# Designs tried in a protein design chat: VH-VL binders against o66814. Part 37

Target 1, 203 residues: o66814
Amino acid sequence: SDYLLRAESLFSQLKDANAKEETPYLYGKVKGYYEAIKLYAVEYKEDRIKTLFTLMSKNTKKAVRGAYTEREPLTELITFEPRVYFEEYCDGIMDECFYEKHYEKEKFIELVDYFSLKRRVEFLRNHEGKYCAPFDFGMAEALFNAVSLELMQEKPDEKVLIALREKLEPILVMAEEKLRYAMKKELPCYRNRLSEHIGYWKP
Short names: E, the ipSAE of ESMFold2; O, the ipSAE of ESMFold2 at other seeds; V2, 0.75 times the mean of E and O plus 0.25 times the DockQ between their complexes.

## First folded at step 18 (VH-VL; framework fv_patecibart)

Design H1 (at its last read DockQ between E and O 0.90; V2 from the best seeds 0.85)
Fold by ESMFold2 at other seeds, last read:
Structure H1 (fold): chain C 203 residues (1-203), chain A 123 residues (1-123), chain B 107 residues (1-107)
Amino acid sequence: as target 1 above (203 residues)
Amino acid sequence: QVTLKESGPTLVKPTQTLTLTCTFSGFSLSTFGVGVAWIRQPPGKALEWLADIYWDDDEDYYPALKNRLTITKDTSKNQVVLTMTNMDPVDTATYYCARIEAYYDSQGPFDYWGQGTLVTVSS
Amino acid sequence: EIVLTQSPDFQSVTPKEKVTITCRASQRIGNYIHWYQQKPDQYPKLLIKYASESTSGVPSRFSGSGSGTDFTLTINSLEAEDAATYYCQQSYYLPWTFGQGTKVEIK
C-alpha cells in the first residue's frame, strides 16, 4: 500500500508537466509499469513491486525532463536470454549418443509465447512505434519488461505471467494496428522517419 | 561501508578545463537503483548541484552550465569523472561527489558524500 | 527552476531548546524534499528524506514535517554537536536545488 501513495506523487509530477501530451511514449511506459505493479500487489511481492517502481519513477523523471526539453528518447528494453542446454543419452551397447535441445524455463517461455512477444516489441521499437503509437507502444514495452523480469526469477510465477500476458496482448495489438495503418496511409509519423532531428519527433 | 573520494587539481587558471575524479567503494554504479552526483559549494555559500549519472547511463546537468559540463563513468574502476571547461574565478568552490539513493523512488537524496576537494581558480 | 527559501538564515540557540527551520518551495513539490546537516569544515550529511523519513544513524531529536510547499526541520532539544548549517533540497523537478542554508549556533 506504500506504493499507492508514492504513485500518486509520480502522477502529480506527470500531470504538472503535461507529460501525457508532451511525452506520450514515456507517459505510456509509466502507466504500463504501474499496471504491472498492481498485478504484483495482489500476491504481496514487495521486492518485485520495488524493482518495477524504480523503473516507473525513473521513466517519470525522464518524461518530465522530456516535456520541457522537447526530447523523448527510447528507454530501457529488458529481455530474458534463456540458457540452452542438451541432454545426452547414450546406448551402453553400441556407444551411440543422442542429444535433445532444451531451454531453461521452457514451460514459462511457452506459456507467454515469449519469443513472439520479444520479436513484436522489437519490431515496434525499430520501426517508428514511438512516433505512430507512442502511448500504446510505451505501455506494451513496460509490460513486456515486466514479463522478462518475471522470467528471470528463479521460479517464475505462472499466475503473474498469465496476468501480465493478458494485459499486454490487447495493448500490443493496438500499437501494431496503429503502426500498420500509418504505414499503409503514409502518415507523417512513418513517412518522415529519415527526418529525425533534435526536438523533432513527428512532422 | 560506502565511501567516496574526490581527486584532481586544487589550482587551475581561468579558461582551463577542470577534471575531477570520484573514486568510490562499497557500491557499484552498475547496481540497479544507484547514481552519483557532483555538487559544489563556493566558500561561505550554499550547495549547488552540477550533474549526475545513474546505473542506466542516464545523465543530467544543471542547465546554465550544460555546455561546460561532461559527466562520465568507468564502472570497472568504480569511478565517475566530471569535466568542466572554461573555468572562471567564480567557479572557485569545494567540489563534492555523492551517491544518489535511486532504488524504489529514483528521485532520491544524496545519501553518502565524499570529503570534498577545494578547487581555486586564479591567475 | 524551483527555488527553496529557508528561514531564518541564522539562529543562536541555548542548549536543550527547540530549533525549527522552515523551507518554502516556489511551487508544489509533494514530499520530494530532503534535509542535510553540514558541520564546520565537514561534508554534508543526510538527516531526513522525503520530508519526514528518518535515516539510520541520525539522532531521534531530528524530525521533519510538511507537504506541498511548506516544510520544517525540527531539533527537539539542541545539543552542542548540532551546531551546523542546515540545507533543504528538492528532487521533484530538474534541476535539483538547495535552499540557501540556515546556520545554527550555540548561544
Scores: ipSAE 0.832, ipTM 0.915, lowest interface PAE 0.7, mean pLDDT 91
Fold by ESMFold2, last read:
Structure H1 (fold): chain C 203 residues (1-203), chain A 123 residues (1-123), chain B 107 residues (1-107)
Amino acid sequence: as target 1 above (203 residues)
Amino acid sequence: QVTLKESGPTLVKPTQTLTLTCTFSGFSLSTFGVGVAWIRQPPGKALEWLADIYWDDDEDYYPALKNRLTITKDTSKNQVVLTMTNMDPVDTATYYCARIEAYYDSQGPFDYWGQGTLVTVSS
Amino acid sequence: EIVLTQSPDFQSVTPKEKVTITCRASQRIGNYIHWYQQKPDQYPKLLIKYASESTSGVPSRFSGSGSGTDFTLTINSLEAEDAATYYCQQSYYLPWTFGQGTKVEIK
């Protein structure tokens, strides 16, 4: 419950700065970290709560500052990079061997479909998700970061991973739908950014 | 055992650029939830925060001085550097570096301070 | 910019008596206030964080209270080594700011 009182103070800071309207990406990211913290609180994992709260608090400061300076940069993306190892298999003749590629924590990676989540978040991050779906993208990015941090644990908690994925999926879908709609309709959030980047015409 | 120590010139002429180095031990600025700040205190006056830099490369500056201040870090040397341009006699102060406790709540206090270095600005 | 106003500016207190120092913020700052002690010719030392949280190595006679805009640092039984200037500092909104200081002397 200590984190509840601290979170109320952070949301008060955000409200006083009108961050929901002025810095919606960072506001969404703060909300996403808060949702992840609540999932960890069910399991009473204090170290995880404090780590996520640090990120929540830091994004709160950046949101408030951004509201006053009219600047809202992308913030942290945390990705788990699993180690790769090979299993040797030799059949018959010793000089004829084959190697099978495996990933560290493959069971947990598959449990949440991690590489798909990573690709989807990175796509939003690299294609105007911050402008076309700021709140949903920010929230999804924070929840994705929580998934990455859990996978980095020596013994990831399957119950937490499932809960995080279940919270993340509908938010990520909403962000993707908003971006796809903006691209299809050439909304200003997408269209105005193309003039600052190299793009391709499609036949 | 956390320690910080300021180094740099003690006498600066008006219009010159001041460069101060904070060298610390007992912690790293690559550690999650840590920052380093510069705070000054004119003789006989109150403390004034100037700038800070965090483990995630985030930087903050006192707005009225932002155009005169630059803060940088060298994590491999455990150093943070403050540069302040166009010094004036009113900038005469003791300059401190301090660690920011930014774990759990990133807007935390200055929990460890250097001894300070007096910088006098005069002709 | 959030202004912190301390009261009093100066206080002369009989040993073993209670010292009360107040800090008033120009706007609501929750519990984002910290207290520092600066003895003569020394660097500041953190006493209390987040309005009321104790820090390691600080005597139990020091305590903090308050929320919102009005905060208090209390020294329950003043000792000779407590003669110092005390500062409050807010970390609610940038720029971070300090109060003007309260000098406490032994009577």
Scores: ipSAE 0.834, ipTM 0.916, lowest interface PAE 0.8, mean pLDDT 91
ESMFold2, look of step 18: ipSAE 0.804; ipTM 0.903
ESMFold2 (binder alone), look of step 18: mean pLDDT 93; pTM 0.952
ESMFold2 at other seeds, look of step 18: ipSAE 0.820; ipTM 0.911
ESMFold2, look of step 19: ipSAE 0.821; ipTM 0.912
ESMFold2 (binder alone), look of step 19: mean pLDDT 93; pTM 0.950
ESMFold2 at other seeds, look of step 19: ipSAE 0.798; ipTM 0.901
ESMFold2, fold request of step 21: ipSAE 0.824, 0.814, 0.822; ipTM 0.913, 0.906, 0.911
ESMFold2 (binder alone), fold request of step 21: mean pLDDT 93, 93, 93; pTM 0.954, 0.952, 0.954
ESMFold2 at other seeds, fold request of step 21: ipSAE 0.821, 0.826, 0.829; ipTM 0.910, 0.912, 0.914
ESMFold2, last read: ipSAE 0.802, 0.826; ipTM 0.902, 0.912
ESMFold2 (binder alone), last read: mean pLDDT 93, 93, 93; pTM 0.952, 0.951, 0.953
ESMFold2 at other seeds, last read: ipSAE 0.828, 0.826; ipTM 0.912, 0.910

Design H2 (at its last look DockQ between E and O 0.79; V2 from the best seeds 0.73)
Fold by ESMFold2 at other seeds, look of step 18:
Structure H2 (fold): chain C 203 residues (1-203), chain A 123 residues (1-123), chain B 107 residues (1-107)
Amino acid sequence: as target 1 above (203 residues)
Amino acid sequence: QVTLKESGPTLVKPTQTLTLTCTFSGFSLSTFGVGVAWIRQPPGKALEWLADIYWDDDEDYYPALKNRLTITKDTSKNQVVLTMTNMDPVDTATYYCARIEGYYDTQGPFDYWGQGTLVTVSS
Amino acid sequence: EIVLTQSPDFQSVTPKEKVTITCRASQRIGNYIHWYQQKPDQYPKLLIKYASESTSGVPSRFSGSGSGTDFTLTINSLEAEDAATYYCQQSYYLPWTFGQGTKVEIK
């Protein structure tokens, strides 16, 4: 429970630095990690909370520093890379063999439609989502990272995965809609390569 | 058991570049959340933070010295290296490396320190 | 840059008496203050983290308190081995800074 008290200290730092306005991508990412932590706190999964809090804390430091230096780089993207294996089976009557491709944790990957989520987050990341939908993209990226971290567990928690997915989807849709609009209208956040410099100007 | 130890020259001339190595054991900079910092203390004076580097390659420097400092790490050797250019007699100090207690909150204290190495800069 | 001002600079105290050291920050820093002890010719050692949290192996006579801008390190009953210089340090905003130190000696 001391995680909640420590989280308030981090939000005080963000508020004092005006991070919501100055570093909205990183602010959104901190918020996304906090939302994931709250989901885990209901089930009292201390090791998961500790890991997510480390990420939250580090993105807070980067947001505060970024607000004063006018620099807001992309931060971590955590992807689960499932081991691929082939299961050989042979027809005993015809004595011929076949190979089937399988993923580790396939049940959990399917539960959240992980590869689709990964492609959607990567699309935002590669097409100026940070500039065109900073808050929503940051929050979606953190929640996606929480999904990846859960899938990396020895035994992923289905209830947590579903809850993370349900939280992530509307945020991801909002970020995608904002980006599509910016692309269609060729807004400065998408069109101008110079907009990638945080200290130069903001979309 | 966590230990850190500073190594490098104890005497340098003005304008020379100082290179200090922090070698540590009992933890790894590949460990999630961990950082290592350099702090110095001129004889009889207060402590001054110089730079730090974390597991995620994030690094920061004391602003007034930023153009003179470089911090790097070699995770496979459990080493962090500080380079400070254009040394001046005012930089005479004991230089410490220290671990940042950062797995849970990455803005934590310096929980383990090396013994320090006195570096004298004289003309 | 956040300035930490300690008081007093120097304190000579009779054994078994209470020692109080204050640290005032130039702006709000929450509880992101840490206290270190440095005995003569030794490296600093962490005593108190996050204003009031004790660290392993630190005697219970050491305690910390405060929040916001005003912080206190207390030694309830000074022992001879506690003769040292004490520093506060903030980790709220970069650059990380230390107080100027408070030297405590046995009278």
Scores: ipSAE 0.702, ipTM 0.865, lowest interface PAE 1.6, mean pLDDT 90
Fold by ESMFold2, look of step 18:
Structure H2 (fold): chain C 203 residues (1-203), chain A 123 residues (1-123), chain B 107 residues (1-107)
Amino acid sequence: as target 1 above (203 residues)
Amino acid sequence: QVTLKESGPTLVKPTQTLTLTCTFSGFSLSTFGVGVAWIRQPPGKALEWLADIYWDDDEDYYPALKNRLTITKDTSKNQVVLTMTNMDPVDTATYYCARIEGYYDTQGPFDYWGQGTLVTVSS
Amino acid sequence: EIVLTQSPDFQSVTPKEKVTITCRASQRIGNYIHWYQQKPDQYPKLLIKYASESTSGVPSRFSGSGSGTDFTLTINSLEAEDAATYYCQQSYYLPWTFGQGTKVEIK
């Protein structure tokens, strides 16, 4: 298939740059997008494959450049921002009205526990996940981005959402476990970054 | 109908700063995957890529010239600007802007080009 | 930096005959090679992308082949309007680079 040939080229670029060792967060992100693409390939959804491949190719270029320049910044986090609306319900007996809060695509949001996923990914992103669990965090972030992109579709595919969620959960757990361990043991990846965040005054 | 057009000075003195503007229509730099690049061609010589900038604000520069180059965009005006400092007679060339076909693979070719503008650097 | 070396530098070719232009990369670049046509005093035009993919509005007589380090642009039956300089360009690794060009003229 066409995406396989293109993916081989991207992974060759990453291998030639030693990106797995030099830019492990971005390498993980490329891998995560590739896993998402493979799930979409079962459904033969070419336009969704192409959308994810765009992100995969851009993160590959950033990983290769990052390996050469020794710089690995965080890249895109894609969040679905569901529209909130209120439906009015009036009690004819008491003659008063109430408003019930609803989310756009609430069924699909609940199917993947989206707000929980968002909070967990954001926690890793804001608390040294890139340094303490770079590969797993990068991969989880890409899979989360794929979930967000699917939720943004007019008609989200439930089968794909379930498959993405099932792929994402163990990776996210691994990243969280690595971070928790690093925090408990005060590993250099965590304590070094934390000290750079804590301001103090010297005489 | 995709079009790009380069504008700016055609004569620059040595040491001066060159500012070129690429104005385009038929596409937006806010479109997912899209990029715009600057390429130059000295008279009678091969093409040389200088810099590019993408929809996601990612930018790249030719390493030997990176200290002299700045690329910026104004998505609302459909413009990309190249600034090149400390111009020298060897920088005499036709300067092109071009669109990068970035959907599916952001490392794509330059699929639409401007007409080019000749910039001469001479005392 | 990836160097692209084209051969020949110049060809004078009888109309209707086959033209072959070779581009050799200094390292593997997969299929991340693209071909452009530039007529005198004109801007370059994309002909072939990703080694072998045709582009809209390009005559079917133009084709590309190759992978890895050795690539070929072929014009199966040369037309008068095909007199131009042809460039290969890689987008595998930064900086993006072009070949030195191959000038094709009508005999």
Scores: ipSAE 0.709, ipTM 0.862, lowest interface PAE 1.5, mean pLDDT 90
ESMFold2 (binder alone), look of step 18: mean pLDDT 92; pTM 0.949

Design H3 (at its last look DockQ between E and O 0.90; V2 from the best seeds 0.81)
Fold by ESMFold2, look of step 18:
Structure H3 (fold): chain C 203 residues (1-203), chain A 123 residues (1-123), chain B 107 residues (1-107)
Amino acid sequence: as target 1 above (203 residues)
Amino acid sequence: QVTLKESGPTLVKPTQTLTLTCTFSGFSLSTFGVGVAWIRQPPGKALEWLADIYWDDDEDYYPALKNRLTITKDTSKNQVVLTMTNMDPVDTATYYCARIEAYYDTQGPFDYWGQGTLVTVSS
Amino acid sequence: EIVLTQSPDFQSVTPKEKVTITCRASQRIGNYIHWYQQKPDQYPKLLIKYASESTSGVPSRFSGSGSGTDFTLTINSLEAEDAATYYCQQSYYLPWTFGQGTKVEIK
């Protein structure tokens, strides 16, 4: 089956629902998954393409539904949680011992600066990124999810990780800049949401 | 082998709440790209989708019935439960649960069905 | 809500003859149409998915075609066991909807 034909069908659904205007966060997320899929298509890695396409398809359904119900919730954030272990080493001369922290897949984590990416995406997610930079945040979140999924593979592909990181960085910077500007200027997207970070009583 | 089976009361009085359980085997609702739906069929009439729930906890309801329906899942028991409030004689139907093929394209068909259970609503 | 209209409502067909059933959608739905067979007193069974894709365990005499708004289910050589009601179902936009059904009998 050709993912291009299937993606055309999903984009037709999004266009018919005016999702770009009505659900820009989810629309951006669909676009981000599509960009990730295209990076995998060089080697035609069918199972990886199908996994990402499942997420693309599900976010398309949610975007279309959101457009006609006027609701746009946050959707999945996929994080890789590496196992942590400590190795002891001793200098031998002074009989002094130290413990060194290690992560599973440490080489790949460092290759993409994963913990920094995770922290930056979580910041946008927790501080009105969906409202102040919906398209860029959605796209960055999907690309970050693709990075996490690749790190979860038994043998992560370094070329794909580098390509994903290179695609993700400028989009993430744009989302961060839009949010920072909105905070400084107290734009409605940020100002109107301050009360939503405070506990409330609901009847 | 994938199987689904509906269980619950077969006779309900008007205004009562119907609770139906779908118990399935051969798959898990924790599996990526899977969903379960409830569909009903009044005697001699066409099929009507009611609600569904997916591996990612997403759920949807037929809009006209949304305030009467609740769908939940218990993945450890391989069960999906439908609750429908304020039953009326027009709700007399065979109720089916079915698996949704939602891998690759999540808007897939109902690929396996339970045998169905007839629920009669009368005073 | 997308309305699916099947035609005909009923067919009585001589064995070994070709059966065609049409399904028309009230708006375009791409290939998001699926076909089910329901024999008397039985649950529905999936025959064709995404307009034309075969499913395992379904005889090759069943095929589907069409795109956009007009779809057909074809039984190339009707067998006695094929007497049933056939439904189309769309999964393009919520709510998911079924056609009214087409009953096929052996003449």
Scores: ipSAE 0.775, ipTM 0.890, lowest interface PAE 1.0, mean pLDDT 91
Fold by ESMFold2 at other seeds, look of step 18:
Structure H3 (fold): chain C 203 residues (1-203), chain A 123 residues (1-123), chain B 107 residues (1-107)
Amino acid sequence: as target 1 above (203 residues)
Amino acid sequence: QVTLKESGPTLVKPTQTLTLTCTFSGFSLSTFGVGVAWIRQPPGKALEWLADIYWDDDEDYYPALKNRLTITKDTSKNQVVLTMTNMDPVDTATYYCARIEAYYDTQGPFDYWGQGTLVTVSS
Amino acid sequence: EIVLTQSPDFQSVTPKEKVTITCRASQRIGNYIHWYQQKPDQYPKLLIKYASESTSGVPSRFSGSGSGTDFTLTINSLEAEDAATYYCQQSYYLPWTFGQGTKVEIK
C-alpha cells in the first residue's frame, strides 16, 4: 500500500508535465517499472519493490525534467553478465580434447531465454527504438532490467522470472513490429533522426 | 558513521573561479540510491540548493546558475567537487555539501550535512 | 520554480509552550516537504521527511503534518536546546527550494 501512494505522486508529476506526450520513452519506462513492482508485490518482496521503485522514481524525475527542457536521453540498461566456465572432456584413446560452455545460473537463463531477450532489447536500443516505438521500447527496457536484476539475485525466483517474461514478451514484440515497419517504410523516426543534435538546430 | 567535510579557499576575488571539494566517509557514491548535493547560505539568509550528483551519474543544476556550475565526482576518493565560475560578492555564503537519501524515492531529503565552509568574495 | 512561504518569520516562546510553524507551497507538492533545524553557527539537521515521517535521533516532541500546499511543523513542548531557525524544503519539482526560515527563540 505504501508504494501505491508513492506511485500516485509520481504519476501526478508525470501528468502535470505532460510526460506521456513530451517524453514517451521515459514515460513507458516508468510504466514498465511499475508493472514489475506490481508483480513483486504479489509475493511480498519489499526490498525488490524498493529497488525497482528507486529506478521508477529516477526515470520520473528525468521524464519531468526532459518534458520541460525538450530533451529525452536514453537511460539505464541493466544487463546480467553470468560467469562462463568450460568443461573439458578428453578422449584417452584418441588423445583429443573437447570443450563444453556453461554459465552460472544456467537454469534461470534458459527459463526466460535471457540471451535472446538481451539481443532484442539491444537491437531496439541501437536502431532508434526510442524514436520509432518510444512507449513500448521504454516499457520493454524496464521489464528487461527487472529480469536482469532478478537474475543477479543469489537465488532468483522462478515464479517472478516467468511472470516478468510473460509481461515483457508482448510489449517487446509490439516495439519490434513498430520498428520493423518504420525501417521498411523509411519513416523519419529511423531514417533521418537528428535528436542528439536538437539543441544545435534549435533557436 | 556518515560524515561530510567541505574544503577549499575561504577568500576569492570577483571574477575568479571557486573550486570546493566535499570529502565524505561512511558511504559511497557507488551505492545504489545515493546522491550528494551542494547547498549555500548567504549570511543571515535562506538555504539555496545549487547542484547535485547521484550514484548513476545524473546531475542537476540550479537553472539561473547552470552556466557557472560544474559538479563532478571521484567515487574512488569519496569526493565530489563543485566549480563555480565568475564569482561575485553576492555569492558570499557558507557552502555545504550534503548526502541525498535517494533510495526508494530519489527525490529525498538532505539527511547528512558537512560543517560548511564560508567563502567570501571580495576585492 | 516552487516558492515556499513560512510563517511566522520569528517567534519568541516561553519554555514548555507549543510552537507551530507553517509552510505554504505555491503549488501542490503532495508530501514532498522536509523540515530542517539549524542552530546558531551550526549546519542544518534533518528533522522530518515527507511531511510527517520522523527521523532517528529526533525528539518525539517534533512532528510534521499537512499535505498538498499547507504544511506544519510542531514542537509540542519547547526545550531550551530547540532555539534555532527552521526551514522547510520541497523536492517535488526541480529546482529544489527552501522556505525563508522561521527563527525560534526562548523568552
Scores: ipSAE 0.776, ipTM 0.885, lowest interface PAE 1.0, mean pLDDT 90
ESMFold2 (binder alone), look of step 18: mean pLDDT 93; pTM 0.951

